VH-VL binders against Protein AF-9 homolog (yaf9). Designs and how they scored, part 8

Target 1, 217 residues: Protein AF-9 homolog (yaf9), of Schizosaccharomyces pombe (q10319)
Amino acid sequence: MAPNTRVSKCQISRPILVGNDAKPLTKEEKEKAPTDHTHTWRIFVEGVDGEDISKWVRKVVFKLHDTYNNPTRTIESPPFEVIETGWGEFDIMVRIFFAPEAHEKALTFYHHLKLHPYGPRMEEMKASGGLVESVQYEEIVFNEPFEYTYKLLSQNPIGDGHGLAVESEPDHPFSQQLEQDEADKLDFAIQEVKKTIEMYKQQVQSLQGQKSSTPVE

## First folded at step 17 (VH-VL)

Design u5 (from t6 with heavy chain S54N)
Fold by ESMFold2, fold request of step 19:
Structure u5 (fold): chain C 217 residues (1-217), chain A 123 residues (1-123), chain B 111 residues (1-111)
Amino acid sequence: as target 1 above (217 residues)
Amino acid sequence: QVQLVQSGAEVKKPGASVKVSCKASGYTFTSYYMNWVRQAPGQGLEWIGVINPNRGSTWLDRKFKDRVTITVDKSTSTAYMELSSLRSEDTAVYYCARGEYTITVGSDAFDIWGQGTLVTVSS
Amino acid sequence: EIVLTQSPATLSLSPGERATLSCRASQSVEYTDYSYMNWFQQKPGQPPKLLIHDASNRATGVPSRFSGSGSGTDFTLTISSLEPEDFAVYFCQQYSDWPYTFGGGTKVEIK
């Protein structure tokens, strides 16, 4: 009873990314994939700004379309992701389970898997050969967490200004800190997207260099 | 103080559509999932689906997915469920129910229910 | 999907008696110290009313004569001493896995 009490009037937030990326199968990949599959895709839950979310996330369960074998996928260590091939877009249920010591119920998200270029960046995605990302930034809130979670999150800060929210007043120091923290989190997410793009550029350049270096000519 | 107020009873013919509204008050509408559940006369409860009022993301039970649309209007704190191609077996009381928090840990689910909307499908 | 089997279907009792209602899930609805199992009371013409959340916690304003217990797949709602207003239908409900499901109900009736 007494050793595991909630920290009253306290809110702690942590940013995560929930989403998917996808690309069309290459001609070679399609020859090895089921005949009706057109894309490879990855559904994931990630931390931001170098955070290892496995310190407070015990596992993530992804529930896929029932046409996949073993559609309930339980991932108990990072990276919290599922990689598959397929042809259609569908809703994936994502449930985040916390460490048993946190004594908290799981948190649920619903994500619509995107395989095809969409939205304001549709033409950019088409020009990149159909590389698609559908990623949402979520700020998970622990409301009056137990001491275990409070100590864990307080001792493992991420990014600039991540901290405790003690009260919910607009002019409270933590309220203004939270606004700055949101801006910092968005900048971090943008940098992660840029890093992904740069990684793909390197992969393309490496493949082009290998072809030009062959002694075929 | 926290309440969900639904639209009034509807009588429809087979093949028609119905749209039920659920107006939330007394709490932050976008912070909780909104569920839809139905109950045929004299029978148990059947979960239809859920929406995140902030993101608009939904999940619909497969038995309804082709005929049900769940939406929200954040400016009026109102959720909607539309059921198309009505059949006589769709006669039921339709409930909205407040679900778990969307991003806050420690949520209880199904603690607040609307009063119910009777939809009768008959020729 | 998780099937919830309630028993008995009907429980005929007098005021002052103890009622014991059972709900069995086809698979575990538990993670650590939480069971994703709720109990509802429903009277004719009314929406369900949450009585017990997470297997054992009374909802706000629910009298202490109501208690929930159980874990894993086997759950019990107990009404220690029936009052006239307790004669109703009781449903269990799980929200551990999709779709969320309800039991068929136990009708608690007088006599």
Scores: ipSAE 0.791, ipTM 0.888, lowest interface PAE 1.0, mean pLDDT 85
Fold by ESMFold2, last read:
Structure u5 (fold): chain C 217 residues (1-217), chain A 123 residues (1-123), chain B 111 residues (1-111)
Amino acid sequence: as target 1 above (217 residues)
Amino acid sequence: QVQLVQSGAEVKKPGASVKVSCKASGYTFTSYYMNWVRQAPGQGLEWIGVINPNRGSTWLDRKFKDRVTITVDKSTSTAYMELSSLRSEDTAVYYCARGEYTITVGSDAFDIWGQGTLVTVSS
Amino acid sequence: EIVLTQSPATLSLSPGERATLSCRASQSVEYTDYSYMNWFQQKPGQPPKLLIHDASNRATGVPSRFSGSGSGTDFTLTISSLEPEDFAVYFCQQYSDWPYTFGGGTKVEIK
């Protein structure tokens, strides 16, 4: 059971990625999908820098468009993701539930599913055969957590540290370190998105190379 | 000190659009979700949707059949709700209400409400 | 969507009496030790005012005569001794699932 005492004047943050990737269905995939579907896509909540967020995330609920069967999807273990096919872009509700011992209410995010190339990298996405990523870096803040949560989160994961305990003074030196840490984590998240796009590009290119090297005779 | 101040009452004809503003003051606008709720005369409350003022991400109740748009202007700490293709049944008082924290765990929700904006759709 | 059913529709009482207002959800609005259920007071011409958040927690500045209880699907707002300013309409509201919904209200009136 969690202690009844919150840790005063303490904020701890943890980075996550919330977002989706998508690609057009291949001809083989279209044969297995509903006839009006055009894309496969994946909505997810992940840790940054390989962090296993299941230590403090109990489950993630994704609420899809009502046209999907069982549109409320509850994922109770990593990977916290839903993979589907579809044709349209819509808003997905993402609710993150914490360990019961934390005694905290769930935290909600809203994500607009992207299927089609967009934004400043639109031409790059078109060139990749329509591989699309829409990923947000979020820094979840635990304000004056209970001691249980404070201990759990103070155990930094192996590797680079994430979010630090900081007094509730925005101009305090520790608050400024958190601002730099947030900028660094944003840069990392951007690089992870780039890596994911490159991974899909290589997968598509590999399949094209396989077909071109296999004579029809 | 925390306050949500809405735009004034409006009278509209069927088929028109209305855009209601909600200016926040006394708190960090981008730290809380902003909700829109309406109340028809003599009726209960009906939730319309929500926006993350920092990200601009939204969720809109589908019963409005894609007629509603919720936006913000961060530079003025103002949220907007636009309802198009107005019908007589859209006559209501429209409220903005401060929601939960957007990224902070543990928050009160719906603790601050705007004064309401009467939208009348007639004839 | 989750339907909230409030009862009674009207509660006619005198100052000093105890008021008990019920709200029943069509499905559970609870996760672990939190119920995603709020209670509001609304007087004519005014916006709703938050009284109770998360089923049982009094909002800031709300008098101690207001209390909330319940879990799962069944929730109660109690006013231990009615004051003249307490004659109003009371709404329950859930934010467990989308869309968020409100009950139809209970009017507490002087009689």
Scores: ipSAE 0.788, ipTM 0.889, lowest interface PAE 1.0, mean pLDDT 85

## First folded at step 18 (VH-VL; from u2 with heavy chain S54N)

Design v1
Fold by ESMFold2, fold request of step 19:
Structure v1 (fold): chain C 217 residues (1-217), chain A 123 residues (1-123), chain B 111 residues (1-111)
Amino acid sequence: as target 1 above (217 residues)
Amino acid sequence: QVQLVQSGAEVKKPGASVKVSCKASGYTFTSYYMNWVRQAPGQGLEWIGVINPNRGSTWLDRKFKDRVTITVDKSTSTAYMELSSLRSEDTAVYYCARGEYTITVGSDAFDIWGQGTLVTVSS
Amino acid sequence: EIVLTQSPATLSLSPGERATLSCRASQSVEYQDYSYMNWFQQKPGQPPKLLIHDASNRATGVPSRFSGSGSGTDFTLTISSLEPEDFAVYFCQQYSDWPYTFGGGTKVEIK
């Protein structure tokens, strides 16, 4: 479908999580894995609080280390993830493709796969038996999206909407309805951020991680 | 004005290492990927790798057999590329180049380049 | 990795002539309505300068005599009326897949 007009002076953001988790293979799992492999791991792109990002994400491509068979992995439906075993840490390219109707270029992230306890939470990870999470919270920004994307993101019901912002010094005014739609999305995004903060506070209180914040930011 | 200013020319012996700097100004350093590209004398361009200046995450072309490290210093808006175990074929001009936005959909890439840093590897 | 083959290797033309430079990719560099193909101009002793981004869009400050076209695997840079300052090497570059790669270049020599 041909693109419509971009919505001027409009900036919409959407939260996602990009990252990996990993754990050491059990003795039984090692018997089924290649001899040198020590861990199982999962690289993923997810919405926050279980939000379904497939409404605006068409597919995600993960490019793994060349030693993996078919190292370019294309995932066209949720969950957007790849599960593998391995022994080493390496950089993974993560490319997010949007719905064709959005007429937008793909967005790329680079993620360093973590298998071993690291960083400020290293001791907590060791205590959990080597369960590792390396997850980044990102606010993807659609700057002046086409009408399709604006309508898609603005018309989601309360509970799955995401942040909207208008450039502080725009040259073009919006209609009253467009401004109302953006304000509604901003209000929802603020509520979702508050819920996300509370979620991470509650996750910290778990026996393993209650002394530290869970999110990267 | 947006610009990338690189460190000066270097002369090195085989087996040594070199660290090239690239200082960004006139834009938000952490909002764009930073790429490194090299060009041997009389040759074409060869992409080396990329870094997210905010996160520090990288991807490096495996052609360098793990000899390249790309880093940033956010406090000075400076990217660095270090190449170790230098060989004579590493003699080249090394460029930094501004890449795509890190989190904004629809950005252009490779629009701003540093002036280049000549690295000469000779015995 | 994606190999970019540029032709011709050298192009000798007179001022005012139309220059046509070709770049062929070993795989498609297109997704939907975007081709992940850039064109650069490089003069001796200078860094590359972006001319065309995404196959057909002129970069800021690039004269209107430069245009890009093509799709899939076949791309063309056209200089509609060659000026003396257009003596340079021109590179195509793909950023569809990693590693990003460049073509070998076309040297434009003004007769």
Scores: ipSAE 0.763, ipTM 0.878, lowest interface PAE 1.0, mean pLDDT 84
Fold by ESMFold2, fold request of step 19:
Structure v1 (fold): chain C 217 residues (1-217), chain A 123 residues (1-123), chain B 111 residues (1-111)
Amino acid sequence: as target 1 above (217 residues)
Amino acid sequence: QVQLVQSGAEVKKPGASVKVSCKASGYTFTSYYMNWVRQAPGQGLEWIGVINPNRGSTWLDRKFKDRVTITVDKSTSTAYMELSSLRSEDTAVYYCARGEYTITVGSDAFDIWGQGTLVTVSS
Amino acid sequence: EIVLTQSPATLSLSPGERATLSCRASQSVEYQDYSYMNWFQQKPGQPPKLLIHDASNRATGVPSRFSGSGSGTDFTLTISSLEPEDFAVYFCQQYSDWPYTFGGGTKVEIK
């Protein structure tokens, strides 16, 4: 059918989040879970700021620890996630597949499943009832993509821009889009930090309210 | 010239640890996964694990999980593999090998290998 | 884990002959048009050298007499006309699923 050649001097990027969250099982959940499980957790791949990545992501494969039934989990539509219970931390291979028509090879990420509060934010996580997050912001890069991929990504821009970069020259037609895309990346990082701060502010306010609730004489 | 240059041969006693280095040059170190593979004398190849040099995250074969630590030093473009509690069965040539791109679509895997580091474990 | 079975274990041939090496995976290593299967050549005292990536693509600098084919679980490395420098051990390798694994090797030796 259609010729498939790469678009020279072109780079397109798309932001994603790859990560997990987890929390201890409630009493009710514990009764429904296997006896030795202590946490519920969710591994995921998603767009930033609500962006629908299914326009260019065909499926995501999550490869879990071999103690899980059918440890190779294939998710072919959003949300690209797996929700499970467990007791231990382990590494998950996350492989992102693109449309068959794109003829692009899948991209592989490795993620360490985090269940327990540790590291710089340990005390914050304990204060939130054991809610744990381990999320990475990544920019997937299509360098000199095939024409199909170029058209697909160009027709489905991310919310704040096109994520398109070409040779950095003053007169290049995509120069201003490159500058906007760089600004958008910074804005996404700032938004991520602000969301984390707001989450912790709410948790602190809730705990302070509980701690100060004593009868007034 | 893209290359991976490893540290020299080591002779160790059982129970000791060994740390093998792999210096990358000629390419952007943090853009590719780095793998470690070993080969016992007269035997086939055995994958040990992989690291994302930019983030430091790793995936290790379960057989090695409690004994292997894979790390990087981004400032020197050097990967390290440390194997502890050595046994005679760990006598092998240890290789580093460049993997796929970490975030860029479309790359070869295992295309560049280090020269190998012989680790001999003997009493 | 995915087991790779190579055959034959040893292939004794003369220069100029065609060599055909087989690798069979215990599970499919293919998605769409990509097979996560590589072929390596290894000579004594040397690291493995990538010959074929993703089942059928020659690596940079590899002579055209080397070709790879196959899909799913069955893969073949072919050397159309053996040269003296081609006598070595050849390994297949999958990187579709963890742990990544290698076949046991096929030794190609001069008859």
Scores: ipSAE 0.506, ipTM 0.758, lowest interface PAE 2.5, mean pLDDT 83
Fold by ESMFold2, fold request of step 19:
Structure v1 (fold): chain C 217 residues (1-217), chain A 123 residues (1-123), chain B 111 residues (1-111)
Amino acid sequence: as target 1 above (217 residues)
Amino acid sequence: QVQLVQSGAEVKKPGASVKVSCKASGYTFTSYYMNWVRQAPGQGLEWIGVINPNRGSTWLDRKFKDRVTITVDKSTSTAYMELSSLRSEDTAVYYCARGEYTITVGSDAFDIWGQGTLVTVSS
Amino acid sequence: EIVLTQSPATLSLSPGERATLSCRASQSVEYQDYSYMNWFQQKPGQPPKLLIHDASNRATGVPSRFSGSGSGTDFTLTISSLEPEDFAVYFCQQYSDWPYTFGGGTKVEIK
């Protein structure tokens, strides 16, 4: 029974983490991996502060480099992740699909897989034995969701401190965003997320032809 | 009001590089993916790649054999596409096109296009 | 990579006639309620113009004589009564999977 009408004048946001971690292969792991592979890595989509996103995320599709067997990986239940070994860094498409009852198009993110220490925390990562994390915090915006999604998200409030869990931002060596990567502080990450949400709220409302709106925040 | 304005036509020799700019106005630049598409004379359209203008993350079609770089300058709301090691087959009109929203559910795609930039590669 | 096959390659018609253009995808571009298929019009010396997004939704400012239909792998663009300004090339485009791809086009020309 799909609802036909969206809930008017309503925006709901939900935080997620999109990213990867990686480490060099141990001696034992290297013997079992292809001979040219150097790292194990995990690409993922997860909630902030242990929130269970599977209540509103149906599946996540990860598109890997075409050199991997079956490079389009569909994960239909938590944990929404892919674990592999490899030797190179590449861009991964991450597409999030919602419950069928939500009647919403999938949402797409692009993530540059990081295997090697980078950014402001480079020395910290080196000291850890090459343990690398590259994680971005996103607040997904549902603009005027259908009744099903409105009820689902209203009944499952997000946890406390969700905006403070972000430790580091994604690093892209060939991105102009890299030149402005002064964002390893938690307060900068929170401010960046707040600006992004407000920017999207403005754009969504301009598509609906509204002259102005009072922010809900 | 919403528009994408591209840099002017270029004539290049084989082996050179070209960098095409695309300046956005009338909307929040960082809220939409930016795509690059090309069209050889008298031929169809070929997608090159996409960038998230806020994060700088990209996805590029492998057909360009690592010859393409897509970047943005958020302070000027401008996207750039650079194609290196030019061949005569790269002669085409290059377009930027506004894509999906980056974090909002329910996006349209490819609704606004730049005017195109003709790149001619000849000896 | 998803291949889009458009037919016919050329459609020769007179003003006032109905035009029916087909696009077939090599695999489904449909996920749940949505088909990730767009239609564009392109006139000489101009960029493509979005006509139909997501198989059936007219883009802003597109006349009601344009309509889109179809699902899964088979899609249709219909122009109910051709106007002189409608003689152009029409492309379908999918964005369900990477790389995004375009059909080869259907040229709608004056008989």
Scores: ipSAE 0.763, ipTM 0.875, lowest interface PAE 1.1, mean pLDDT 83
Fold by OpenDDE, fold request of step 19:
Formats: C-alpha cells, structure tokens, sequence
Structure v1 (fold): chain C 217 residues (1-217), chain A 123 residues (1-123), chain B 111 residues (1-111)
C-alpha cells in the first residue's frame, strides 16, 4: 500500500482519558501561589491503563482561562498535562494532534475544570482532603486511517475491544459504572447550582418587591 | 435527511431571557458538536459557543460566558441556547450549526445549519 | 482572537465572470497538513451554506465552479464562472483557535 493510502472500509479506535485532578493548596503552597489561589490542579490527556500514547499523539494543546499567563499550553511529550494553581473552575479546550505520519486532523475535547468536591459524595470528598478527580473516557475513532495509524493501533490492542468494562477493577478503574457515577455527580452538581440560582432569583425578586412597596413619601 | 430545526422567533424586553431550541434529526446527535452562531441584522456572523452533546461540556466565547448557557437534551436530540440579561444589541438571528465529530477524527464542521431564530430585543 | 479580513467588501460582476474573494487571517490557521478554514455562502433570509471546508475541499453538492485555495494566513475562494444563483454574501471562517471567528463577508452582486 502506498505510504499515504487510507485503509478502506476500516475503522480503528483508541481509548484515552481526558480530565483533571485538583486539591487544595497547603499553607506552604499558598504562600508561594498567586494571591487568591486556593487549589492546585492538573489537566491531562492519558492513555488507558498506562498506555503510552506518544506513538500516535504528537502533542496536546491546552487552552486555559485567559487570566493565566500564556493560556495556550503546548505539550509535545508525555506526560501530556498542565499543572497550575487557581481558585475558579473554567472550561479548558484540549486539542490532540496526531503523529505527522497519521495525516489526520486534530481532535478537540472540552473539559470543565473541577476544583471543588461535587456530587452526592461531596462531603466524603471534603473529608478526605478535598481531592477532586474529573475524568472522561473517550474512544478516538479513526475512520479509514492511513496505514501508519492502522498498523500501529492494530498491533497494540488495548483492552478487549469492547470499550469500558462494566465494573471497575483494581487494575482497571475506568468502567461504565465509573462513567455513570461521574455523570451522576455532574448532574447532581448542576441541579444544586440550579437550585441556588433559583433561590437567589427569588431573593432578588423579593427585595425588588419590597422596594416597590415602600411609598416614596 | 439530516436537519436542524430551530424554535420560532422571539420578542423580548431588555433584561429578559430567551431560550432557543435546536432539534437535530437524521444523524446521531451525540456524535457531533453543536455550535451556536448569531447574526445581527445586516451584520456578520458571530460565534457564541459549542457543546459536546454527549458530555455536556461547553466552551463559550468570553463575551457570552456570563449570559449564555448551552445545554442539550439527549433524549430529544435537542440543543438549547439561553441568553439572559438581554440587550438591544442582542437582536439577531441565532443559528445552531453542526460541528465536528466529538470522537471521530477528520470530520467537517458547520456543514448543517438550522433555519435560524430571530430574537428581537426591544423596549 | 483570530481576525479574518475579507476583501473586497463588495464585488460587482456579471454572470459568466470569474470571482476571486480573499480572506486574510491575523495569524496562521494551519496545523500540520490542514488549514482550518471554511467558506460559506449566504443568501438573504437563509442560513449560511458551507461551500469549502479545510481551505480547499468542496462540501457535498457544491458545484465545481467553486474552489478554495491558500494556506497559512491567506485564502482565496474562486468562482470560475458566476451563475445567477451565485450572487450572495460569502464568509470565511476559521476554527483553528477559539473563539471561532468569521470574516466580515464579501458581497458578490450583479453589475
């Protein structure tokens, strides 16, 4: 096959992890961190089960919040991660560039940086020191890849080809259950935020109503 | 047939909120990003933001971060864009547009558009 | 943000003539072998229609008279022979960096 020929009628996939972890700054760390920063966090792209993805991933670009110096971070070698301190949660763009030999366009993910415990186990997370992990499992799909990608990924199968295991195992923590748990956490958090917003809206309305009832003597 | 169908025109007062819907059909809703774009009368196009319908993850233009919320209902294959604290300058036709694949490499973006939703903000 | 400048703002031509539209980006929209540039056609009262993706690839159903070229920061949309239905506004759009941005448009009008 010509080196630049796509493998027709072939699809190959590769799992990756996109996510972040975060923890509160220690007192010592806080002294070294910018004013108002409260957490250390890490955004990352990783292979599943410790797979070295550098064979087919050239670089990862992370676009952070504009308040950061050099908010665009290009990581060209493993680990594909950015470590920073901060105080607020924000959306991060994660763009994966594939090996030049793959001749493929970059793939983009979006990740909401989580710094604070969230979900039904929020209190437990707080009690455990406030470590937050927010990870999404993604299977990158190459449709009719070039021979390079096809050969590379076919020769190094990951897992049983069935995607995420139903349940987490000690050696395989990522599972459908974990994904569902994460989804549930997020949903819970969203609902809590909505409730909070509604509460504030009601308060504002109440205050406005009170102002309108004060007769301008 | 692949199509995006948006909700009807809206007339709002300043300070109000508007929620525009975009129903997708003819393709796997969760496999593509969904973009929102607006166009003021006689003006150019302005990108608002994007959502991964599968994950709910979003990225919004800084201009809209405080006022725009993009959501999806996977069960109905519908994306939503809510804009709060409306201003006269928010008067525009709002479009949803299908983006790239969320997990498949090599896709095209903005190949399918909704018909647009006119939002008029007037006192 | 990446600013896209389209020129000319208005292009007055007759049917059968060649149209050349320019789009210049404030920074490169090219990564590796791909240019993250699209061209759209928009007619009054209609949404934009994708014409060209990735700088040079015609979208499905787009006539062969439309072609895209360019790399880096300079891109061109060419209509080899204008048809009556081609009189519209044309936008370039980049999706290389966030926010995604559009050019100001070129109006192709009948002379």
Amino acid sequence: as target 1 above (217 residues)
Amino acid sequence: QVQLVQSGAEVKKPGASVKVSCKASGYTFTSYYMNWVRQAPGQGLEWIGVINPNRGSTWLDRKFKDRVTITVDKSTSTAYMELSSLRSEDTAVYYCARGEYTITVGSDAFDIWGQGTLVTVSS
Amino acid sequence: EIVLTQSPATLSLSPGERATLSCRASQSVEYQDYSYMNWFQQKPGQPPKLLIHDASNRATGVPSRFSGSGSGTDFTLTISSLEPEDFAVYFCQQYSDWPYTFGGGTKVEIK
Scores: ipSAE 0.863, ipTM 0.947, lowest interface PAE 0.4, mean pLDDT 91

Design v1
Fold by OpenDDE, look of step 18:
Structure v1 (fold): chain C 217 residues (1-217), chain A 123 residues (1-123), chain B 111 residues (1-111)
Amino acid sequence: as target 1 above (217 residues)
Amino acid sequence: QVQLVQSGAEVKKPGASVKVSCKASGYTFTSYYMNWVRQAPGQGLEWIGVINPNRGSTWLDRKFKDRVTITVDKSTSTAYMELSSLRSEDTAVYYCARGEYTITVGSDAFDIWGQGTLVTVSS
Amino acid sequence: EIVLTQSPATLSLSPGERATLSCRASQSVEYQDYSYMNWFQQKPGQPPKLLIHDASNRATGVPSRFSGSGSGTDFTLTISSLEPEDFAVYFCQQYSDWPYTFGGGTKVEIK
């Protein structure tokens, strides 16, 4: 079978996890980190249920904030992750390159790096030591893949069709519930940011009003 | 028919904010990235940023990170670009443009454009 | 950022002539088998229209007289025989790296 033949009218999908974890630096770690850094964080791309995605993923490129040295990080072997220290949250571009034999274009995700407890469980997270996990479940879809990809992904049923478990199980921490929780956290965070912005706007307006009332003696 | 329809022209003063809308139809809104691009009069094209309509995740050019907010309303299949602290240099036609698939491999980018929204910033 | 340089800035030709437009990237926009380069046509008062994607693939509905070629850092848009409706500005665009960037454009005008 010509390795370059697409399987017509066929679609195959593979689940992945894209996300980050973060925690405050220990005292010992702070001594080694830049003075203004407060957290260690990890951005990662992983298979679901321990799947080795290196069979069909060639490399992952992470684009970090420009303040980092060499903000473009290319990871060519598992684990597909970057570990860094920092103090601020920012958006990370995650581009997944597939095995050359797949002859497919890269796929891109964007992830907002979370460092601080957030959402309705913020206080609980703080109490637990400040560990933050922000993970999104994604299903990569190959439309009419080449036979190579089709065969490869069909033979490894690990993660086949297992939609996100409705409920988080100890063995399957990534569930629809988790996704909903993350969505809720995000929504909460957005609302808090909006409130903060409004507060600052009001402060600026107040200061401007005071400046106009000072008579130039 | 696949199309992007943008809001009408805006005239704003310096320091104000503008919010441009882009309504998508004819395709699954959450399956494609949405890009924002602007073009000053007689000038080239400048990419502003992109959003995943399904996740709400964004990436903005550093030039715009402090002044631009991109959002979506999934219920109406509408993307929004808000630009604050407007300057005269922000006078441009702003475009939304459909990006690549968010989860499907092998898509084309920038294949569908809105008609553009002229934003004029004048004192 | 990846800088795209288009040449020439202006191309004056007659209908029926061949147009060759160049786009040079400051860095490679190629990964594996794909070049992340697009070509657009823009007419006055209209949004850009995608002509070529992935350096060499014609977008849907694009006439066969348009073709794209190149790899790495050097790309070419060719119009084999100019039609009256082809007089416009043409932009190259890369989506290999962020931020996405556009070339300065080549104006194809009637001689």
Scores: ipSAE 0.854, ipTM 0.919, lowest interface PAE 0.5, mean pLDDT 89
Fold by OpenDDE, fold request of step 19:
Structure v1 (fold): chain C 217 residues (1-217), chain A 123 residues (1-123), chain B 111 residues (1-111)
Amino acid sequence: as target 1 above (217 residues)
Amino acid sequence: QVQLVQSGAEVKKPGASVKVSCKASGYTFTSYYMNWVRQAPGQGLEWIGVINPNRGSTWLDRKFKDRVTITVDKSTSTAYMELSSLRSEDTAVYYCARGEYTITVGSDAFDIWGQGTLVTVSS
Amino acid sequence: EIVLTQSPATLSLSPGERATLSCRASQSVEYQDYSYMNWFQQKPGQPPKLLIHDASNRATGVPSRFSGSGSGTDFTLTISSLEPEDFAVYFCQQYSDWPYTFGGGTKVEIK
């Protein structure tokens, strides 16, 4: 079979983690960090359960906020991560380039960098020193991959091949439950923002009402 | 049939906000990115941003980061683009366009477009 | 951002003639075997229609008279024999880097 033939009618998937962790800078770290930076953070692409993804991932490109000197970071070897300091949350583009032998187009993810505790466990996170972990589990799907990818990924199965476990296990922290937890965190955060917005709207209305009641002497 | 159907034309005053909807059908809404693009009258195309409908993650052009919010409703397979603090320069036809796969490798981007929504900003 | 320059701005041709449209990127939009370049056709009052994806692949339903070529920074859309319905504006677009950007367009008009 010509080395560049697609395996017809076959699909193969591989789990991957895209996410970030963050923590507040120590006093010592702040002294070394740019002015106003408050956190150290790491954006990463990782295999699940410690899988070495370098066999099928060639490089990962992270596009950071434009305020960084080199906002485009190309990582060509594991760990596929960028570590930086900062003060604000922003969106990061994560583009995964596959091994040349795969002959596949790159796949893109977007990740909102989380620096501050969020979700229903926000207070707990604060109490624990403000450690934040925001991770999304993704199943990359290769539709009719080339033989290289097919062979590689078929010979190295991850997990039970059935996707995310329902519950997290000590050796398998990523689960449907974890995903749901993340979703809940985000939902909670959104609700809090909505409440805040509503509060401000009410305040503005109250102020406007007071202004209308002040007789123009 | 795969299609994107957008909301109708809008006329707004400067400083107002507009929210354009894009309803997807004929495909799995969460499996593809959704792009927003605008085109001022007689002008070229300008990419606004993209959203992962499954995750809600977005990427916006710097020009729009402070004024644009892209959201989705998975239950209705609808994407939304809200533009606030409208200016006359925001007068344009706004398009949603299906992007590449969110998790599947090898997709074509921008293969499906909405019919466009004219947003007119006038005093 | 990647700037896409299309030339010519206007191309006046007759039906049956060959149209050659150029799109030059300010930086490479290629990785490995793929060029992240699309070509679109747009007619008045209509959204853009994808013609070519990945520099050289015709989108579904696109006539064979349309072809894309090029790599790196230089790309070409060719219409081998213009049909009356082909008179429109054509845009190139890159999705290699953010923000995604479009060329200024080439108007193919009837001579």
Scores: ipSAE 0.867, ipTM 0.948, lowest interface PAE 0.4, mean pLDDT 91

